# Designs tried in a protein design chat: VHH binders against o29008. Part 13

Target 1, 271 residues: o29008
Amino acid sequence: MDREEIKVAVLRMEGTNCEDETVKAFRSLGVEAEAVHIKQFYSDMIRFEEQRSVFDYQCLVFPGGFSAGDYIRAGAIFSARVKSVLRKDIEEFIKMGYPILGICNGFQVLVELGALPGFDEDKPLAEKPEMALAMNDSSRFECRPTLLKKESEKCIFVKNLKKDVVMFPVAHAEGKVVFPSGKEDEYLERLTSNDQIVFRYVDEKGDYAGYPWNPNGSFYNIAGICNATHTVFGLMPHPERAFFGYQVGRREGYGDGYCIFRSVVDYLEKL
Key: E = the ipSAE of ESMFold2; O = the ipSAE of OpenDDE; V2 = 0.75 times the mean of E and O plus 0.25 times the DockQ between their complexes.

## First folded at step 2 (VHH; framework vhh_gocatamig_d2)

Design g02a (at its last look DockQ between E and O 0.01; V2 from the best seeds 0.00; counts 0 for: pae E 22.6 > 2, unsure alone 63.9 < 65, placed apart)
Fold by ESMFold2, look of step 2:
Structure g02a (fold): chain B 271 residues (1-271), chain A 120 residues (1-120)
Amino acid sequence: as target 1 above (271 residues)
Amino acid sequence: EVQLVESGGGLVQPGGSLTLSCAASGSIFSRYALAWYRQAPGKKRELVAGITSGGSTVYMDSVKGRFTISRDNAKNSVYLQMNSLRAEDTAVYYCTAGYEWYDSRGFDYWGQGTLVTVSS
């Protein structure tokens, strides 16, 4: 499709402004992007001109970055609202091959929907969650840069990534990837066999290491995964906060997060 | 400017059907959200059905399952198929259009209306 036809919805809840780092990142790549309150997709109490369809867009982003004091409550409410009113639309959106990105709290939303780990291409939303994002092993809010090794070749969000290790910041209290007790090896094999592990936390030598390099204690150092079709991607680190060079202490150019957003645009132009 | 012209209104018996049509002028029709409103004598105007530029639809509760809105961007037209009509559906029906994308303004363009009368 032509780049001018690409529209990205960055989903929001509660009274945030209409532009943020994610909207700016996509707009700087020449695509139309907007923050859309989830009520605009379903509420009959929204003025008609403010109503939206999920299918007006070719990419959905579930953002993170709620205020630190209220992010747990906001994330849980966000997940519940998405499950109750958008589940069917999101299932069809995934089946159509359109990308969905979940960042931090947005990763939690995708987990609660059953979209991740997303083993079944024919039923992309599991009836019950098959993983969780648990409280960090430190019992602390972790706010730090992390080093991430790219582990997937098929995930559409990393197709333009030329580096083996990238740096994105984290800011969360509940980021520990866990799988059902007694099924960890099975799930790891399924994820690995279908190239669904996208990023793993590493140290400066590229080795898989514990705290503080694995800031939350995630199983197998998993920082991000995608579904079986490689089009639904969830991660705890914030690529949108490493997109522009100035966000990462550079005067010019881009940070490592640029390739995540560029990969989406390139994928959609191919459709 | 954009002009909207409704047609297809008339007299029908309860349980009958009508198709309302609205022809629009303008090269940017595909970017509009479109809707049908109605106003019965002595009552306020109310939304009946709407369709976004992407094709998603909304209906007032009393018409769900009976009315269907659709659009044909190649013909610059929007339609309202009205089935199982009731006396309460008697009203003047208005076609409306508004630019939704990046703008929260209300509907800017209104047709002159077409009368639908449901009586035995």
Scores: ipSAE 0.000, ipTM 0.091, lowest interface PAE 22.6, mean pLDDT 83
Fold by OpenDDE, look of step 2:
Structure g02a (fold): chain B 271 residues (1-271), chain A 120 residues (1-120)
Amino acid sequence: as target 1 above (271 residues)
Amino acid sequence: EVQLVESGGGLVQPGGSLTLSCAASGSIFSRYALAWYRQAPGKKRELVAGITSGGSTVYMDSVKGRFTISRDNAKNSVYLQMNSLRAEDTAVYYCTAGYEWYDSRGFDYWGQGTLVTVSS
């Protein structure tokens, strides 16, 4: 696919307004990107020019920072809305091999949708969530830089990442990866055997460590995972806030988040 | 919409210290990058210091080692500790919030500004 043909949708709904960073990141790479309200996909009250289809795009992003409305459970309201109107389309989108990225709240949404851990290739969205992002062990909103070790060689979002350890900031209250009680070892085996663990929290030495290096207390220090086809990726840290050099105090060049977005574009160019 | 209110400006002698504060309204303060800009009479507005949502910082060269930017998400506030102040630091200082620091036009919200005067 030619780069000029690539279109990315950053999804939003009422009360969300955190899509700008992600849109800017993709646009800077020379692809078309826009924030799209979910109602543009199904509402009959939307003008023709504003109507959209999931299949107008080659990449979907559930952005971070839209937790200001999730009073019940992080990602639950957004996921319920998406599931009610776009479930079939998203399943087909995944089956087509098109990438989906979930950042922070977006990761929460993907979990609630049943897209992650996404063990079943034939059923990209499980009927019920199979994992959870729970309240941080600290019971506090964690906002800090984190160091992440790259774990996956198959995930399309990290194909261009040569650096072993990257720095992405976190900002969340419910980022603790938890698996069903009594099934932790089973899930770990499945994720590991299929190379679905993408990032793990580490300390300044690159070692797996607890708090504060693991800011939320995630099982096995997991910061991000992908589905079985390695095209759906969710992570709690924010690569879009570490895309440009100036975002990470470098003034020029790019931050470690650049490779996440560039990997998507390169993947689509070869698709 | 986020409202920003600066405080802490005033008259200080060369070599003195001053702490600027900026209080933000709203519930999603943690998602924003924050920065201090300043504008002296007859000069362009310039970035003094910035801090990302993740805590990474950037400083203009002339204030490195003297100024420190910090944030407190629990208080929805950003601060600028200014030490070893010089006459050339005299300016109106503005607090701003947005997604990036590189271009002042990219910031979504600005405060009213607070005057800092360094004079003997």
Scores: ipSAE 0.000, ipTM 0.236, lowest interface PAE 13.7, mean pLDDT 89
ESMFold2 (binder alone), look of step 2: mean pLDDT 80; pTM 0.822

Design g02b (at its last look DockQ between E and O 0.01; V2 from the best seeds 0.00; counts 0 for: pae E 20.2 > 2, placed apart)
Fold by OpenDDE, look of step 2:
Structure g02b (fold): chain B 271 residues (1-271), chain A 120 residues (1-120)
Amino acid sequence: as target 1 above (271 residues)
Amino acid sequence: EVQLVESGGGLVQPGGSLTLSCAASGFTFSSYALAWYRQAPGKKRELVAGITSGGSTVYMDSVKGRFTISRDNAKNSVYLQMNSLRAEDTAVYYCTAGYEWYDSRGFDYWGQGTLVTVSS
């Protein structure tokens, strides 16, 4: 499709106001992007001109940083509301091949929705969550730059990423990737076999390391994963905060996060 | 402020030659891929030639062997040498810059364009 036809929705609800950076990133790429309150999809109290459909868009984003510190609770509430009113639409949206991005709290939302790890292509949303983002091992809010190694060649969000290691900042208290007890090896095998691990935390040498390089203590140093169709992507670090050069200490140009958003646009142009 | 200013366009006879220049400012020129696009009346804008920051070049099929793209990082300039010009080369030519291109349509900055008319 033509770039001018691409529309991106950054989803929000009451109490959220962190969508600006993501909207700005997409708009800078020449596509239409807007923050959309979830009530615009279902509420009859919304004016006609403000009403929206999931299918008005070609990409959905669950943004990060949209809670001051209670990410688990915020994600749970958001996911519950989305599930109650948009479950079928989102399932169809995924089946159509349209991309969904979850950043930080948005990753939590995707997990709660059952969209990740998303092993079943025929059922994009599991009935129950199949993984969790737990409290950091440090029991602290972690706010720091992180180094991430690209792991996936199939995930559409990293198709334009040629750099092996990128820098995205984290800002979260509950970012520890955990799988069901006793099923860690099974899940790892499934994720690896289908190329669903997208980013892993690494140190300055590019090696897999523990704290502080792995700031949350995630299993297998996982920072982000995608679903089986590689069109739904969740990560704890914030690519939207590393999109522009000035965000990462440069006077001009782009940061490493640029490629995440550009990959989405390029994917959609070819869709 | 980023600026791309094209020059060198004009009227030329078929078989003639013309060199387009684009002077860039407001960004780290050496870090960017550069390209020339053209748009003829009633047609879509199309990639004519591109050159990466590393010096690799790409050309549309119809201009291969006739056109040459080059860059001078010291002068923050990109050039398009056009030889053996044809009537079908008539178009507005645009200079563009971007860090990378994975799609021939994706660039960050654009000039205002310069008109090239090939006519007897």
Scores: ipSAE 0.000, ipTM 0.246, lowest interface PAE 14.1, mean pLDDT 89
Fold by ESMFold2, look of step 2:
Structure g02b (fold): chain B 271 residues (1-271), chain A 120 residues (1-120)
Amino acid sequence: as target 1 above (271 residues)
Amino acid sequence: EVQLVESGGGLVQPGGSLTLSCAASGFTFSSYALAWYRQAPGKKRELVAGITSGGSTVYMDSVKGRFTISRDNAKNSVYLQMNSLRAEDTAVYYCTAGYEWYDSRGFDYWGQGTLVTVSS
């Protein structure tokens, strides 16, 4: 499809159209992007010109940047509202091959929605969550750069990534990837066999390491995963905060997060 | 058990007034948004008016200026004051409650309805 036809919705619950790093990232690539409150998809109380359809867009983003004090509850509330009013539309959106990105709080939303780990292409939203993002092992809010090794060749969000190890910042208190007790090896095999592990935390030498390199204690150092179709991606680090070079201490140019957003645009142009 | 019980419906002449009441029980009333929907025979249900837990209101265009929704959290009640009634307002009116939503897809609880008939 032509770049001028691409529209990205960055989903919000707050009801305001604020500055958003994710919206800026997509707009700088020449695509239409906007923050959209979820009620604009379903509420009869919204004026007609503000109403939206999920299918007006070719990419949905569940962003980070919720209030630090309430984002645990906000993620759960957000996923419950999406389930109650948008579940069928989101299922069809995924089946049509359109990408969904969940960043930090947004990864938590996708997990609670049942979209990740997303093993079943025919039922892309599981009825019950199949994983969790738990409290960091440190019991601290972790705000630091992280180094991430790319593990997937099929995930559409990393197709244009040329580096083996990238740097994105984290800012969260609850980011520990956990799977059902007693099922960890099974889930790891399913994820690995279908190329669904996208990023893992590493140290400066590129080795898998514990704290502080794995800042939350995530199982298998998982920082991000995608679903079975490789089009729904959730990660705890913030690529939108590493998109422009100035966000990472450069005068000009781009940070490592640029390729995440560029990969989406390239995918959609081929779709 | 959640209950929403409407009252105040009846027959009224065009240009007349009615006040609909809805008594609620079985949930924390002050934390819920309330609304009135109506359904005329052979028609789909439509939102008439809504009020948030914070008191903000919305109205369908055809009733703006004629109808007023209000809530009394001390009495666990929501009201619809209906003035300048027209034949087109004839319908069964339903009280609804939900958390932070204002369309029929977002309301968790519905009353049994009260009939309003506008005729001479």
Scores: ipSAE 0.000, ipTM 0.110, lowest interface PAE 20.2, mean pLDDT 83
ESMFold2 (binder alone), look of step 2: mean pLDDT 82; pTM 0.822

Design g02c (at its last look DockQ between E and O 0.01; V2 from the best seeds 0.00; counts 0 for: pae E 18.8 > 2, placed apart)
Fold by ESMFold2, look of step 2:
Structure g02c (fold): chain B 271 residues (1-271), chain A 120 residues (1-120)
Amino acid sequence: as target 1 above (271 residues)
Amino acid sequence: EVQLVESGGGLVQPGGSLTLSCAASGSIFSIYALAWYRQAPGKKRELVAGITSGGSTVYMDSVKGRFTISRDNAKNSVYLQMNSLRAEDTAVYYCARGYEWYDSRGFDYWGQGTLVTVSS
């Protein structure tokens, strides 16, 4: 499709705070992007001209940005709203091959919706969550840069990524990837065999390492995964906070997060 | 426990006016969004007008300029002033209450309805 026809919805509610950075990232790439309050998709109380359909867009982003103190309250409300009012539309959106990105709390939303790990291409939303993002092993809110090794060739969000290791910041209290007790090896094999592990935390040498390099204690150092069709991607680090060079201490140019957003645009142009 | 009781319906001639009232009991009224819906026989229930806890209003297009929703938090009441009534306004009108912020069902309490008939 032509770049001029691409439209991205960055979902918003009270308590989200990273939607502006994400909107700016996509707009700088020449695509239409807007923050869309989730009530604009479903509420009779919204002015007609402000009403939206999920299908007005070719990419959905679930942003993060809940503070640690507001995490349970705001994140739970966001997840519950998405599940109750957008579930069917999101299922169809995924089946149409359109990308969905979940950042930090947005990753948690995709997990709760059953969209990740997303093993079944024919039933992209599991009836019950198949993984969780648990309290960090440190019991602390972790706010730090992280180094991430690219692990997937098929995930559409990393196609434009030319580096083996990238740097994105984290800011969360609950980011520990866990799978059902006693099924960890089974789930790891399923993810690995279908190229669904996208990023893993590494140290400065590119080696898998524990705290503080794996800041939350995630199983297998997993920082981000995609679904079976490689079009729904969730990660705990914030690529939108590493998009422009000035966000990462450069005078000009781009940070490592640029390639995540550029990869979406490139994918949609070929779709 | 919460009850919504509509009143003010009845028979009115085209071009006439009616005021519908809805009184609520057993709740902290001021934090809720309030709405009037209507349903004609055999038709889908539709939003007529809504008002947020902060007083912002919305109207369906066909009633805009003719109907006015208002609330009186001190009396736990919401009103629908209906002017320039037309035959197509004939319906059962329902008062509804819900959370102003996101919810899983929309409105959680509904009145029993009050019939408005516009006929000469």
Scores: ipSAE 0.000, ipTM 0.209, lowest interface PAE 18.8, mean pLDDT 84
Fold by OpenDDE, look of step 2:
Structure g02c (fold): chain B 271 residues (1-271), chain A 120 residues (1-120)
Amino acid sequence: as target 1 above (271 residues)
Amino acid sequence: EVQLVESGGGLVQPGGSLTLSCAASGSIFSIYALAWYRQAPGKKRELVAGITSGGSTVYMDSVKGRFTISRDNAKNSVYLQMNSLRAEDTAVYYCARGYEWYDSRGFDYWGQGTLVTVSS
């Protein structure tokens, strides 16, 4: 499709406050992007001009940052609300091949929705979560740059990424990837066999290492994964905060996050 | 379930050498990190050496130049060659498998341990 026809929705609800950087990133690539409150998809109290459909867009983003007070579990409230009103639409959206990106809190939301690890292509959203993003092993809010090694060749979000190791910052308290107890080997085998591991934490030499290079203690140093169709992608680090050169201490050009968003646009242009 | 079995421990004189072996059960051995830990009486368990799935190694400072960790994926085994052994190396040595290490919690399977005693 033509670039001018591409529309991206960055989803938000009460308390969400990190959608602006993501919107700006997409707009800078020449596509239409806007922050959309989830109530615009279902509420009768919304004016006609503000009403939206999931199918008005070709890409959905669950952004990072804080959302509506996750007192029970990170992403749980947002995911519950989305699931109650948009489950069928999101499933169809995924089946159509349209990309969905989850950043930090957005990754947590995708996990709670059952979209990740998303092993079943015929059922994009599992009935219940099949993995978790748990409290960091440090029991602290981790805020630091991280180095990520590209692992996947099939994930559409990294198709334009030529660099082997990228730098994205993290900012979270619950970013530890964990799989069901006793099923770690099974899940790892499934993820690796289907090329669903997208990023892993590494040290300055490009080697897999523990804390602080793995800031949250994630299983297998996993920083991000995609679903079986490689069109739904969740990661804890923030590529939108490493999009422009000035965000990463460069006077000009782009940061490593540029390729994540550009890959989405290029994918949609060929779709 | 994965099982780790250590062997090769024993009594050795100071300056002597010893090779520890650990055999792992299960599949996909090649994608996991492996490590040797040791615990002396009255002390905390400490990392001695580790090796990633890619072959990168790490050593505690006191064993650098004396100990060498290696792995054989075809045999599902990890080894610790210990040279120039000292009395302070006396401990129960444990083999561990995990995804990666940041501390002992980074490993999800442990052997029963093998005793190494360095004494004249």
Scores: ipSAE 0.007, ipTM 0.300, lowest interface PAE 10.6, mean pLDDT 89
ESMFold2 (binder alone), look of step 2: mean pLDDT 80; pTM 0.813

## First folded at step 4 (VHH; framework vhh_3k1k_2)

Design a1 (at its last look DockQ between E and O 0.12; V2 from the best seeds 0.00; counts 0 for: pae E 19.3 > 2, grease 31.8 > 24.2, SAP .747 > .668, placed apart)
Fold by ESMFold2, look of step 4:
Structure a1 (fold): chain B 271 residues (1-271), chain A 122 residues (1-122)
Amino acid sequence: as target 1 above (271 residues)
Amino acid sequence: QVQLVESGGALVQPGGSLRLSCAASGFTFSYYYMRWYRQAPGKEREWVAGISGSGGRTSYEDSVKGRFTISRDDARNTVYLQMNSLKPEDTAVYYCAKHDWELLYGDYFDYWGQGTQVTVSS
């Protein structure tokens, strides 16, 4: 499709606060992007020119950040609203091959929605969550740069990533990836066999390491995963806060997060 | 009460054209994504076309793309389906639908009209 036909919706609800950075990132790449309040998809109190459909867009983003912080409660509330009003549309959107990105709280939303780990491409939204994002092992809010090793070749969000290790910041209190107790090895096998582990936390040598390199204690150092079709991606670090060089201590140019957004645009141009 | 009234169905020859209308009342029409469905004898009801509240995006079932055009007139609370190059396979009862997620899980549209019969026969 032509780049000028690409439209990205960055979803929001009362209390979300990181959507503008994501909108700016996509707009700087020459695509139409806007923050869309979830009520614009269904409320009969919305003026005509403010109405939207999920199918008006070719990419959906669940942004990170809430005014009250990055709590599991906030992600669960957002997910419940999405399930209540958009479940069928999201399911069809995924089946059409359109990408969905969940950042930080947005990753929590995708987990609660049953979209990740997303093992079954015929049922892209599981009826109940199959994983969780738990309280950090440190029991504190972690706000720091993290180093992430790219682990997937099939995930559309990393196709244009040239570096093996990238840096994105984290800012969360509930970022620990956990799987059902006693099923960790089974889940790891399923994820690795289908190339669904996208990023893992590493130290400066590129080795998998514990705290502080794995800032939350996530199982297998997982920082981000995608679904079975490689088009629904969730991660705890913030690529939108590493898009421009000035966000990561450079005077000009781009940070490592640029390629995440560039990869989405490249993917959509091929559809 | 939400009401959807389809009209414009008729008997036409193959290759002919027909314009369906759906008059809507009982809700704020301009806020809603509207869709057309059809149900042929002995078949499941199937999606045909949709249009966003803004009119900025239209979508079509592959078998009708290029032949059918959905449009809306928000001043008259009416959605239209212009059907050109009609084929016998287009014979069906056509329904318009209001898209609403406040329904039970699994049903994301709320209301259907009574339908209008389109018959394509030589």
Scores: ipSAE 0.000, ipTM 0.118, lowest interface PAE 19.3, mean pLDDT 82
Fold by OpenDDE, look of step 4:
Structure a1 (fold): chain B 271 residues (1-271), chain A 122 residues (1-122)
Amino acid sequence: as target 1 above (271 residues)
Amino acid sequence: QVQLVESGGALVQPGGSLRLSCAASGFTFSYYYMRWYRQAPGKEREWVAGISGSGGRTSYEDSVKGRFTISRDDARNTVYLQMNSLKPEDTAVYYCAKHDWELLYGDYFDYWGQGTQVTVSS
């Protein structure tokens, strides 16, 4: 695809508030991007010119922030709505090889959708969630920069990432990666063997460490994972808040988050 | 006005092959994702295959993978479904759909053709 043909949808609903940074990031790369309310995909109350299809786009992003109704479980309301109206489209979208990114709350949504860990290539969305993002061990909202070690060589979102360790900020209360009780080793083996672990929390030395370097207490220090096809990626830290140099204390240039978004664009250009 | 006209349906024996065509008009064809659906007697309409407007990416229902191939000719505003190794269970009316707006309930689009009958029988 030509870069100018690429369209990205940053999905939003009531309560989401981080879509603008993501839209700006993609637009700065020369692709079309817009925030799209989920209602635009299904509601007959939406004007024709505002109606959208999942297949109008080549990349979907579930952004960070807060979704209305997440007081029960992070991402639950958003995921429920998506499943009710877009499940088939999302499954087909994934099977098409188009990338989906979930950031923070978006990661939570992807988990609730059954898209992650996404072990089954033929069934992109599990019938029910197979993992969880639980309350941080600190029982507090964690807001800080984090250092992440790149773990995956196959995830399309990190193909252009040359650095071993990157800095993305976190901002969440429920970011603890948890696998089904008694299945932690199984899941770890599957993720590792399939190269699905994308980022792990590390300290300044690049070593795997606990709190505060692991701000949420995630299993195996996991900060982000992708599905078996490596085209659906969820992470708790915010690459969109580390995209521009000025966001990370640099006068010019780009932050480490740049490579995440650029990798998406480059991937799509080669499709 | 959007128009979709399916053709190519026929009676064939198991193991046979057919190529369906869908001629599209009334919209910029090359920009849109196109799908094939089928509806067997007494069953609900089901998605069979899809092809993107850009890049030619394709997807398939599991039951037709390896047997069916969706393709498109943008110069002719036509989408095709090559069906090989046909089975009796493939018997259905096949519909072409422009994916613009998917209805909330089921596999329904704004625009469908009249369909073309495919019958696989010995």
Scores: ipSAE 0.021, ipTM 0.350, lowest interface PAE 5.0, mean pLDDT 88
ESMFold2 (binder alone), look of step 4: mean pLDDT 80; pTM 0.819

